# Ledger of designs, part 98: VHH binders against Protein DOG1-like 4 (DOGL4)

Target 1, 232 residues: Protein DOG1-like 4 (DOGL4), of Arabidopsis thaliana (Mouse-ear cress) (q84jc2)
Amino acid sequence: MSKMRNLVEEKFLEFYESWVIQLELYLHQLLIAHNNNTMSETELRHLISKLTTHHKAYYTAKWAAIREDVLAFFGSVWLNPLENACSWLTGWKPSMVFRMVDRLRKSRVVLVEAQVKKLEELRVKTKFDEQKIEREMERYQVAMADRKMVELARLGCHVGGESVMVVEAAVRGLSMGLEKMVKAADCVRLKTLKGILDILTPPQCVEFLAAAATFQVQLRRWGNRRHYVTHS
Short names: E, the ipSAE of ESMFold2; O, the ipSAE of OpenDDE; V2, 0.75 times the mean of E and O plus 0.25 times the DockQ between their complexes.

## First folded at step 9 (VHH)

Design z57 (from v72 with T59Y; framework vhh_8fcz_2; at its last look DockQ between E and O 0.42; V2 from the best seeds 0.00; counts 0 for: pae O 2.5 > 2)
Fold by ESMFold2-Fast, scan of step 9:
Parts: sequence; structure tokens; C-alpha cells
Structure z57 (fold): chain B 232 residues (1-232), chain A 122 residues (1-122)
Amino acid sequence: as target 1 above (232 residues)
Amino acid sequence: QVQLVESGGGLVQPGGSLRLSCAASGFTFSSYYMNWVRQPPGKGLEWVSGISRSGSYTYYADSVEGRFTIIRDNDKKMVYLQMTSLKTEDTAVYYCAKYTDSSSTYPGFDSEGQGTQVTVSS
């Protein structure tokens, strides 16, 4: 609801809506390029570069926003419930993009053996990096239940200068820890995306980016679409 | 009922300027991303520019970047397109369009009315 949103949430909501609509415009261009063999390699590389720049712009805005309020990204108001349900540490799960790569095996552009090997190596590394982040998040959550944090929660029921300062310090600590973890997860996302694009040819990059953008846009549209819910 | 009424088109010489206007009604204007799109003679629909709900973010097609400026006035429920340094290839019917995620196309547009004709020729 708009009255429950803070300044960071309102700014990022407007940014994200605009960013997704611009992604739809790039998706349209990717779909045309995918079905058109007349585009030069230079033209395809230019389009791929536009998508890369667009994704970098997202992370630039996101990291600026999480420095101000990382908690806004846990339960994001700019995402619908379906998008939030599919979220992994404030964004897409890195290993999920390899499902988009599977589309390339069914296209007219076949992956050569060297590409298959490099993609498998990248998949293994991506899953390893995901597991590392998941263990860090688990350790963070466990640390929240330690004796010091339990004591701070008890102090929160009393109003006094000392208890107020201690609670504020704890909240700041929570935010700093989550900020580091979200940035770590985003670095895995960016490395995975770059790695895939480095392995693929320009036509394969266009097909991959089209598949990924289609999924992202459709997930948002499915979640936003009005539908009749029947009793189960 | 969503209604968008475009105006301000006309005949101009290359290098000229025009200001297009779009009057919106039938929806909460300040809650929607707004676009200008155009259709050149014998061509398909081409996206030109877009503006976020408060006007904080604007985007432009490569073909018009630096020459066109999109503006909105939420109190008046208006969106405008200021066009400068017009070229022959800018000749088209111009439509304003409310973004919608209900279309099967990318991006989705709710576009109503006849648009406004812009002709750039000597």
C-alpha cells in the first residue's frame, strides 16, 4: 500500500517500474533480432551491449538503495507476490539462468562441444557460489538468535536513552550484514550473466537474453494479471 | 473508460519544431507510465519515448535522443512531446499510450483515438 511505503521504497518502485518497461522494449528488439538473419554481428553486439548496460543500471540503483535501506528489499513493495515468491536473496537465483540456456539446445543454433564444457563449468561454479551465500545467510539468521540479540529485544520494551541507542545500533548492524550479503549475491548474478554471454556467440546471446527477459516480464505480468480465484 | 486525445501535429520543414499534447481521462493518470509511439507511412508502430509516473525517469528511442523531450503534468492529466530538429524520417502519426501489462506485445500499450499527424517535408 502506498501509505505504508517509505521514501526508498517509493523511489525504487518508480525506478523499477520504468526499468521493467524499458526491458520490455529491449525484449521486443531481441525477438525481432532472433527472427531476422539480416542483422550484422555489429548490430547484434550493440543490442547485447544495451541489455548489459540496462542490467548494470539496475544494480547501480539497487546498491544505492540498499545503502539507505536494505530491509526494503526483503518484502519488496515494487514486486508482486508471485515475483516475491520466486525471489532468492532479493533477486533471481543465479543457477536458474542455466534453464534458459537449455533453450539454445532446441534452436537452429547448436552449441559446440567447447561451449557445452564451459557452460557446465560455469554452472558448477555458480551452484557452489549459491551454496556459499546460503550458508552465510543461515549463519546470519542464527546470529540473530544469540544471547546479545535476545537481550536487545528485551530492552526494546523499555523507553530510555541507553536502550534506544542499543536498539538503533542493533538495527544498523542488521542492515550492514544484510547489505554485504545482498551485494555478494548480486555479484554472483552479474558474474554468472557475464560468464554466459562470454561463452555464447552473438546470435546465441540474443536468444538467451530474449528467453531470460521473456521469463522476467511474463512472471511480472502473470502476478499482476487479474483472475478469478475459486475456492479449493 | 481510458481515453487519450492527441493534438499539436502539423506540417513543418526539416529543422523545425512541434509540441504534441495528450489529454488523458478515465484512469488515475499519476499512477501510470506514459508513452509516445508513432507509425510512419507504410511501417509498423515504433516506440518514441516514455515517462515514469512522477516524471523522474524518461527514456528515448535512439532515433530521437537529444532532439525530443517528454514532459508530464499530473495536475492537468497531460503528457507532452517537444520535438526539435525535425527530420523527414520523423513523419508519422503520433499516439500517446498508457502502459499496460495485459497486452501480448512488448511493451503493452493502451492507445486510443486517431493520433496526431506530423509531416516533415520541404
Scores: ipSAE 0.709, ipTM 0.880, lowest interface PAE 0.9, mean pLDDT 86
Fold by OpenDDE, look of step 10:
Structure z57 (fold): chain B 232 residues (1-232), chain A 122 residues (1-122)
Amino acid sequence: as target 1 above (232 residues)
Amino acid sequence: QVQLVESGGGLVQPGGSLRLSCAASGFTFSSYYMNWVRQPPGKGLEWVSGISRSGSYTYYADSVEGRFTIIRDNDKKMVYLQMTSLKTEDTAVYYCAKYTDSSSTYPGFDSEGQGTQVTVSS
């Protein structure tokens, strides 16, 4: 089965492909930094800043795109099926990154008690925020079956002016809600990322970011191989 | 078979300019993210610049940002690298490279060309 792509999908596909390739470049730098104990704190902070800027660029592009067509992001054609399957509200699930943090604790990285406490507090808050978003998302999804839509469904599937108006109105309502929820989710992502980076030392940040980037890149590669998808 | 043929290199003084060209064949050129990479003497391969399929998005290494410009012509299947304000540290063999996700290294590039020598010296 082939899916027709609209202009928003095509543009964002090209953007995302490019963005991921650049992420791989940054990953390479992160790995070098991780294995190079001679890098100064200033150099590490610069690298961290580059990564954060890169991520901010993604969300800038995303938010511009969802304003045009938020539904495109719920069938992301720029992602393979594995990536899509792992997506929560059109992106990575914020609470998942704490698995990366946990890996740090099991590695050569030593977190002080104060860091551990702050990370746990952040984890709890992140989880709470996710749940709030999920509940609200469910509300919007259920609301799609409003009185008019249910009545339309009862009468059967028809292609006419009135039915089209009802469906379009419902879709507009849903889309507005979805855009709100996607932005909310992205805010939680950004807050979570910032929170973690504020708690960790520069070397720890580099290791964390390397782990996160590796996971993202590998997930894409694994998915592409599995489904015989070739990207640029 | 994939072919990438680089040209345009040469000897130039610091502060000078060069324009590199890469002719691509053997694959659907417009479907691939294209790159320039370089190998300085005695050093490993380093990424220089990249350009998306349509050319809408371009990226540069910090060391060349503001000095180099990458462009592509999909009709001619060409990639170009305009280099300005060249420095001695820009001395390297420059390669045109196609992105690949099959590589075991980050980032993944396929370079099939012989490269073109750029020497910046007084």
Scores: ipSAE 0.818, ipTM 0.922, lowest interface PAE 0.6, mean pLDDT 91
Fold by ESMFold2, look of step 10:
Structure z57 (fold): chain B 232 residues (1-232), chain A 122 residues (1-122)
Amino acid sequence: as target 1 above (232 residues)
Amino acid sequence: QVQLVESGGGLVQPGGSLRLSCAASGFTFSSYYMNWVRQPPGKGLEWVSGISRSGSYTYYADSVEGRFTIIRDNDKKMVYLQMTSLKTEDTAVYYCAKYTDSSSTYPGFDSEGQGTQVTVSS
């Protein structure tokens, strides 16, 4: 178990670093498309499709890794402290993307009334799904605390394989519950992303994807360049 | 001092194959994402392919996907680009580069070498 946890962390660290580098390369293409209007409609749709596929590949890799060790995704070694501080259930809080859409709408992106209505409907749905997950997480944490205290008390009274097996079963129950909640959060993230891209026109999608990728890349660069001193 | 030495370029006919090599020194090679970029005649730099620290994850530009394969050997500190089904549009100077977070000629990558010329003609 302890070997598997280290292996999951090592593999995903390498994957994530590579994934963000590739996101940065796609960002370069998005910025060219945004700044110079050099891409045809067909080229814009292709680029948007590449970004969508890239995000799907992230979740495919993440869900495979979570099946092996979901706990690795809480306080991840592949994220710097700033990135970890910004996570909600191992990723972006889904509704945060609407703040980005709102900023773009106020400065660069012009939306027609039909788009505005659809975005507001999606925002409400997204916030409802977020709140549902938060309530489920609260109930899970309470239930887990009760079960964990019983199992820890039993471990304190025993030595040997039986006590270890009971603790291991409790840990598996915790990880399965967290896996379900993380996947539920990820599904809201993907549904929200796809919903926004379906509502926006291709040029508007490029604006949105560029803003999102810029934020993610800069958050990582800023956090990596700052080193926190641990007092000891 | 970071050094990247590209080799293996040459003249080849359309449909041909070629293998580029890049010898690395002056840094902990196995700790870095590595890439190939190219500069076609009269054009700017174009990213071609990238490879993760262990080689487990590889990425390709659309124009070369399915035809080029990037490989690394961390023990020998080498990066390779196996090129097949070459087209005249692949004609360029090819550079090996180490990923960095600093500003550079190409976003996130610095080329340190002279490059190696690949010419696909006739």
Scores: ipSAE 0.546, ipTM 0.806, lowest interface PAE 1.8, mean pLDDT 81
ESMFold2 (binder alone), look of step 10: mean pLDDT 80; pTM 0.812
ESMFold2, look of step 11: ipSAE 0.518; ipTM 0.792
ESMFold2 (binder alone), look of step 11: mean pLDDT 80; pTM 0.816
OpenDDE, look of step 11: ipSAE 0.134; ipTM 0.591

Design z68 (from v72 with S30R; framework vhh_8fcz_2; at its last look DockQ between E and O 0.76; V2 from the best seeds 0.66)
Fold by ESMFold2-Fast, scan of step 9:
Structure z68 (fold): chain B 232 residues (1-232), chain A 122 residues (1-122)
Amino acid sequence: as target 1 above (232 residues)
Amino acid sequence: QVQLVESGGGLVQPGGSLRLSCAASGFTFRSYYMNWVRQPPGKGLEWVSGISRSGSYTTYADSVEGRFTIIRDNDKKMVYLQMTSLKTEDTAVYYCAKYTDSSSTYPGFDSEGQGTQVTVSS
């Protein structure tokens, strides 16, 4: 049976669409800045700050929404199938962002040895934090399939007072566990983003953010093209 | 067929105000993010402002923030741009545009219709 979008899904769909369109606007500014060396360091830092604030706004809205309905973020209605297929715990996989950093080595803005070393240290730490979360998710998935959960699933088909209470408590526990893991993953994402921006110079930050935003926007556009064929 | 019809432009003195209107048809208006874009004489298209499906989120170009207000009426299928403290650099043809991700521009939009001319001059 098809499920109608709930209130959390409708609100976040509107928020996310607006957030991505604002990201496209910032991407336009980043591309101008990257191709024009007339901007001062102060102007570049201001643009980088706008992007950082924009990403923090996303997590503020996301954490409010997952408190109400974390499951909305697994197979999200505001993401197309391609975006959902590329998701790791409801967002980008932190270690994958270093592929965009690697592109900076071939850009007009060259990384120095000290930056390369710091980025490698950050990459290793990010991968370690990511693997901790992957182990938590594996334990969570195994726990969902254990004998106690199977028993509760059987009882849930024949609702009575005690059975209903036990099933509701279990479902609430599952949702709280997912919320904790999603927030942990998002914290790794934010720490990774901040770490990269702290290591890079302002022109390198602009190039990195432009590459990241371009990938995110284009992934969404390519995936949405599949839907738009019906409107030709 | 998607159709957007702009109106409300005219000649106004610096510091003046105008309200632009956009009447939409041929698509599910309440489901789309809507934009105002402009083309100054001898220049390319410049994004001005945008508004989310229900009107809960709005955004503005730095050049117009604090002076322009975008609003929508989904029942009437209308988008408005309230312009105050107009400057000579606001002189342009103004277009209402439905958001699209099929263009190479950022943000993406389909600019349709003939637009409405705004001239700010003493």
Scores: ipSAE 0.719, ipTM 0.882, lowest interface PAE 1.0, mean pLDDT 87
Fold by OpenDDE, look of step 10:
Structure z68 (fold): chain B 232 residues (1-232), chain A 122 residues (1-122)
Amino acid sequence: as target 1 above (232 residues)
Amino acid sequence: QVQLVESGGGLVQPGGSLRLSCAASGFTFRSYYMNWVRQPPGKGLEWVSGISRSGSYTTYADSVEGRFTIIRDNDKKMVYLQMTSLKTEDTAVYYCAKYTDSSSTYPGFDSEGQGTQVTVSS
C-alpha cells in the first residue's frame, strides 16, 4: 500500500534523510575517537559539541514542522515500521538511554560513585517526567474521544459537510494538545541527553554517543531491509 | 547498471580553483543522496561533501567547509563540486558516490567511477 504524503511530510522526509546521513558521518568520527586514545580533551569536546549541535538542529526543524502538521509525526513516513514501533511520542524514549549507559558500565566504562549517584537521580527524574507526559497524553486522547463521540451521537451516521466540520474542529483541538505534548517530550529528551553528557567525562561521552548513534543507524538499516523500505 | 563518471580534475597551485563533475546513469538519480569522497595518497577514503535529493540540504567535511560547494542538476543527472582556495592536503582522487544504507561502513557509499585526480602543488 502506498501512503499519500503532504508537503510537510515530503520536506521533513528529505531533511531527516540528510540528517541521518550526517549522523552516520559523525558516528564514524565517534568510532575513530573511541578507538584513538591520543585525542586531546579539546578535540573530544569539539566532537561532542558537533553532535549536540546536530541534535539541536533536528529539534529545531521538527518544531517548525509540527507547527504546520503535528499529525505527520504520529505517522512518520520518513521512518520504517521498526523505527515507528520504537518511537515514544514521535521520538526516542528518554529512559531508554540509561539502559545504554548501564550496558557501557558492564563493558569497560568505569564510573565513579559520584557519577553513578547523579545518573540514578537523573534516571528517577526522567522517569517521573515521562509518566507525567504519558498521563497528560492520555487525557488528550480521551478528551478527543469524548468530543468526537458526543458530536457523532448528535449528528448520527450522516456523512456531510457539517460532520466534516465537526471532526475538523475536534482534530484541531487534539492537534494543539499533541503539539504541546510532543514539545514536552522533546524537552525531556534534550534535558536527559544534556544531563548524561554533563555527568560523563569526554571519553565516556564519546562512547555513549557512539553507542546511541549506532543503535539509531542500525535500527534504521535493519528495519529498511526487513520491510524493503526504500527512502531513496 | 549504475555508472558514475567523474571529470574536471587536474594540477593546480595552492589557492587555485577546480570544478569537478559527475555524470550519473543507470539509476533513479533524483531519488538518491549524492556525495563526493576522496582518497589522498597513502590514506583511506574520506567523505568530502553531500547533497540531498532536491539539493536543498548540503553538508561538508570540516576540512573543506567554506571552500567547497556541492550542487546537483537532477534534469541532467549531474553532481558538481566547486573547489576554491585549494590546499596541498586536498590532493587526492575524487569520487562521486551514491548513498546506500546497505553498506557495512559508516557512512555508506556506492562508488562505481574511476575517480578524477586532483593535485595541488606549487
Scores: ipSAE 0.637, ipTM 0.861, lowest interface PAE 0.8, mean pLDDT 90
Fold by ESMFold2, look of step 10:
Formats: C-alpha cells, structure tokens, sequence
Structure z68 (fold): chain B 232 residues (1-232), chain A 122 residues (1-122)
C-alpha cells in the first residue's frame, strides 16, 4: 500500500517547508550583505544572530517532534530522496561542514594563523565526537537485532491484542534509544556550527552562512528536479 | 493555465490602510506556499510576505513586519494582504506568487499576475 503520513509527519512537513523558505529569505539577505553592500558590523551581527536563532528554532521543533515519533526522521517525508540519502543520523554530517570552510579559505576568505589553528582543533574534536556516536550506534544496532528476533518469534506464537502490546513495547524501547542518539548527533551539529561562528569574524561568518544556506537550498532544489526526472 | 489575479490597490495617504486580494486558479491552491511580492518604481521585485499551505506559518520582510498581515482562504482559493501604517516607501505594484524551487530568487517565486498598484502619497 502507499505510504500515509501520520500526524507528526504532517505537522513537521508544513513546519519544515516554512522553515526552509525562511532560510531562503535569510540567504537573500546574506547575499546582499556579501555582494552588493557592505553593512555595518552591528548589522552583520544582527543578521548572524537571525541565522543562529533560525537554526536553533529548527532543533527546538525537531526535538519536540522526535519525542513523539523519532522514526519519522529516518527517511523523512518532508525531504526528497537525495536529501535523505545524504543524511547522517537525521541531518548533515558535522565533519563534512569543514569542506565548506576549506573551500572558502582557498578562494575568498583569508584566515589568520590563530583562526586556522582553532578551526583545526574544532575539526578534530568534531570528528572524534562523530566517531563516538557511530560506535554507540553500532553497539545499539547489535543489541536491537536480538530484540527484533524475539519479536518475530512472539508474533508467530500470538494472536490478538497481546501480540500488538509486545510489538508496541519493543518499538517504544527502540524509539527511546534512537531519540538519545539523534539528540546527541544534533548537539554535535549545534556545537560545530557555533564553534565555527565563534572563530570567524562577522564578515567571514556571513560568507560561511551564505555558503551553507546555498548548499542546503540547492541540495533541495536539485533533488526535487532529479526526482521529477527520475523513473523510480 | 495557472492564473493569479490581484486587486484592492489604490491611492492612500501615509498612515492609511488597504487590503489586497489575490484570486487563484489553474492549480491545486491548498498545496502551495503563497507569497506577496512588490515592484517599487524603478526597482526590481522584492519579496514582501509568505504563508504556509494551511496558514499556520507566516513570514514577513523586515520592512513590513508588524504593519502587514498575510491571510489565506483555501476554500475560496484566495490570498490577502492586510496593510496598515502605510509609508511612501510601500508604493509599488503588488503581485501574488506561489512558491517555486525553480526560481533564481530567494525565496523562490514566480510573478505571474498583472499586479495591483498601491500608491502612498500625501
């Protein structure tokens, strides 16, 4: 049967659509600040604050939704197949954001030695935190395989409401563990983003945020066009 | 085909109010995020406001936030822009547009109607 959205998926789909369109609005402002008009430092800091607040608002909404249904965030209905294929634990992979920083440094952004050193320290810590989460995820997946086998055996032996109750309990246990891992990954994402913005100057932050928003918007637009063309 | 018909513009003194209307046809209206955009004299298009498919989320350009309110009626296929505390700088042709990710603009939109003129002058 065709996939049907539950209540959590329907609410978050509309939230996310609106959130990404607001991100496009901020991208427009970032591009103006970068390309066609040098804003005062106060104005740059205000724009950076708007972007930071916007990203925090996403995680506030996500964490509320995850409490109700974390599984909705694995293969999300509000993302196209390309966006879903690029996800690491329900979001962008923190260590990969440093490729954007490296590209900006190579072409446009001039960083002083102290900034370069701090960014390399952050890159190493981010990678370490990622690997820790990946190890914890593997341990959990191994433990979950045993619980899944038990549920299959019980479904084969039971009829009626008791089988449903056992399956529901197993799913709740799965969901709690996944929720913790997703929130841990999101915390690494937030710490990495804030760490980069703390190291960069306000004009450099505008360039970085513009590049990051452009990538996110273009990934969505490209994936939507590929989805329309593909015969899957 | 897709059609958006704007109305409700006019001449207003600074501090005045107007309500713009947009009648939509030729597409599944309730499935789209909708926008108002405007073109001031001698300027390019600028985005004004947007509203999510159910109306639960609204967004505004900084220059109009607190003064303008976007509203939609999915049963009647209408979008409205309630404008108050109008300023001379609000003088423009106003267009209704649906969101699209194929546009070169941010946020993405296509201006498809004839627009409605709003003139704020002493």
Amino acid sequence: as target 1 above (232 residues)
Amino acid sequence: QVQLVESGGGLVQPGGSLRLSCAASGFTFRSYYMNWVRQPPGKGLEWVSGISRSGSYTTYADSVEGRFTIIRDNDKKMVYLQMTSLKTEDTAVYYCAKYTDSSSTYPGFDSEGQGTQVTVSS
Scores: ipSAE 0.621, ipTM 0.854, lowest interface PAE 1.6, mean pLDDT 85
ESMFold2 (binder alone), look of step 10: mean pLDDT 80; pTM 0.813

Design z71 (from v72, 17 letters changed; framework vhh_7z1x_3; at its last look DockQ between E and O 0.52; V2 from the best seeds 0.00; counts 0 for: pae E 2.3 > 2)
Fold by ESMFold2-Fast, scan of step 9:
Structure z71 (fold): chain B 232 residues (1-232), chain A 122 residues (1-122)
Amino acid sequence: as target 1 above (232 residues)
Amino acid sequence: QVQLVETGGGLVQPGGSLRLSCTASGFTFSSYYMNWVRQAPGKGLEWLSGISRSGSYTSYADSVKGRFTISRDNAKNTLYLQMNSLQPDDTAVYFCAKYTDSSSTYPGFDSWGQGTQVTVSS
């Protein structure tokens, strides 16, 4: 028995493929900007703005899709198994990006003391917001075991409108809870990204965005190549 | 074997229009993101436009946005580029290219056509 893709999965798969290919185009531009010290601050800010708009477009499309089917984002068909294994609440873990910033500091990039202080303050806030969401997810998972819905599933639904309506309402409530949690996680991601870009200079932003995009694109390519290996 | 054949190029005056076509064979055309790329005399390759599998999503380089329109007909395995308001700096060989994630470059292409020459001059 194979699982068929629903309409949300088909549409988001096509959107995501296009979105990643456009990210590769922006990555090419970021790498040229990083290696060529002739770009003006205005040109660098324009490129940074394109990347931030591109990431916002992803969340606009994602939130529209999770409204229809939030479960499609847990073990997504548009992600390969490696990408899915590295996912935290349907996306990247917010605190991970500070490791990328730390790497930049060691590779000839000089951060001034004021930037280091602001980045540390942002890291602490991001970790706090992240832990709050993790506690909410734990409560959600525990509540599932003690819900009356589990009892309804065990006993079986009797044929009757009242029983069917109660089960449908419970399932809808569970999906709405996940949708709210995913959106909360995405808000932390966007706030963290914006916060880092607000602290860094335009050349530092280009280097940071290039590192982040390289990691995302390479993870996808590594996972895709593994999928094509056939053993005789 | 994968083949891409571009047609529709020619000589046109500034402000004119041309429609390029690319006929694909040897692969499932409807499963791939497709692109138009050009190379002007003495210059490197420039990506111009891309289109998703069904045609629902399109993207354009800033240099051609608002002037060029990419489209596809999956039943005919054909990719199109409608070029309006042509300028002398649009003079180039235009190539159809299939996206790949196996390239060392960003973005990657693993299949190119022979190209079609577009000359914008009086």
Scores: ipSAE 0.743, ipTM 0.902, lowest interface PAE 1.1, mean pLDDT 87
Fold by OpenDDE, look of step 10:
Structure z71 (fold): chain B 232 residues (1-232), chain A 122 residues (1-122)
Amino acid sequence: as target 1 above (232 residues)
Amino acid sequence: QVQLVETGGGLVQPGGSLRLSCTASGFTFSSYYMNWVRQAPGKGLEWLSGISRSGSYTSYADSVKGRFTISRDNAKNTLYLQMNSLQPDDTAVYFCAKYTDSSSTYPGFDSWGQGTQVTVSS
């Protein structure tokens, strides 16, 4: 599919493409580390830190971009339809990663009782935070239909003049709210990720990060094939 | 058909420099993220550096960071790798490759050429 892209979209598309390729490189390292038990804890922690830094870099770039055009992220042209379909407030849904943690538990990874309890507490908190954001998001969406917009709708569809000003004002209001909500969601993502990594041992972190990266990369690859999307 | 031709390799002393070139044809060069990789004798493929379509974003492996510089000229369909402070362990065949998401491995690269031999020895 072809879509006209604005400058923010074009720039972020190039960034994201680069970022994903680097993620694949880290994934390769994670898989090596996971399959090779010869790496020291120091080495593992270094690798984990590199991944964490990589993710933080994404959000730094994202937040700069959404300041310019947050709406671009609600129709992310750098993502395929499958990736977009799986997106919650312009990214991965925080509570989803706990399914990946559960997979670890069913594998050869042994979590101690203390870890399990902490993970459950984090899961509950994450879910609660998601719900709060969702409710607030709904308020912003509903608020789009304010008095002026409703009046405009009642009078019929008009192009130009005062109607354009009313719509632009409404869109600005919505955009401000959306930016706030996207940042809030991203904070929950980052907190959730940090929380999980703080609970897991370095080897467990590597396995978790490998699983997460694999999921993300495979989703992108499959989606691109399915929809004949070529980003590069 | 996609073709990549690497040149610029040779024999150099430790501490020396080389500049590799990769000429691309058969595809829209400016539309692809490009990479340099190498393979030393008896070792697997090692990723070294990557560069985005416009060249705005570059990345490097820890093993070459601060010593190697990747660049591109889209008008000439050419990828470059400036290699400084070369060491014996940099001895390898160097390839340029474009990214592909059709690979079964991570990361996905394809369409590299014959490669160019770099030998660092006193």
Scores: ipSAE 0.808, ipTM 0.923, lowest interface PAE 0.6, mean pLDDT 92
Fold by ESMFold2, look of step 10:
Structure z71 (fold): chain B 232 residues (1-232), chain A 122 residues (1-122)
Amino acid sequence: as target 1 above (232 residues)
Amino acid sequence: QVQLVETGGGLVQPGGSLRLSCTASGFTFSSYYMNWVRQAPGKGLEWLSGISRSGSYTSYADSVKGRFTISRDNAKNTLYLQMNSLQPDDTAVYFCAKYTDSSSTYPGFDSWGQGTQVTVSS
């Protein structure tokens, strides 16, 4: 039933699987660095840079694919139901990452007063950017409920031929707006990640990245196990 | 039964080249991310490279990037590693390895071959 149906979905499914596998391989390196603590600061910064580059590569591939079909990223075939349910505008909610930072602080990560202050400033900035995007989404949804768009949608449902072309043009306009919003959300995600890594020391960055990768891997594998059982 | 058989190892001079092959059977080869891993004398396992199901996406460890090239031929159920500019530090047993599918509880290598010896003598 939920088979690959178009070229964008097929290509991104293979990319995403490959990307997650590489993340899992990096997770092994992160766990070694986290538990061993024998790596120099230079070695830790190199590992952190590799993971930062890996996350940027995801967005580079995603933005190229969005240009072809942004709607594929809402209810994506390459994500299991648990992953899709946790998505906010096609990805993790930027402010949610601070829950992970808070958990690390409550456990074994000790933050200096200056770091705590910078993290709170970043949290406030991130929530502000999120709220800005949510306001734009609300205005966009109101525009979609506008009488013009309702009339065009009704026209497409009840007439054929040339009226279908008008509905398809309206859907294309929706897609362009959604692409802009998704890219804005992704920009907040990247800026928040970079901001956290800039504030934390290299050992703290490794602990944060290990926790984030562990959560992502668990979300995918537990969700896939349940999803495959229910869909097989 | 899953089987992975590596061939193409041997003795080579520094700066030389070798091409390793890994023939797969007992599973749908084209459905899995495949990898090369090596073990130098007295050392642990080192991941070298991985390749996606169709071959469209590849990745390399820093130690081999630019010198080694992974590829696959799904029609022949065969994984390849082209190794150029070989140095004595590349001396190791080389294994091909199958990565777990996305529905498995734990990520990692679930099958690998007996390996092929590569020796680079100065």
Scores: ipSAE 0.519, ipTM 0.832, lowest interface PAE 2.3, mean pLDDT 82
ESMFold2 (binder alone), look of step 10: mean pLDDT 81; pTM 0.812

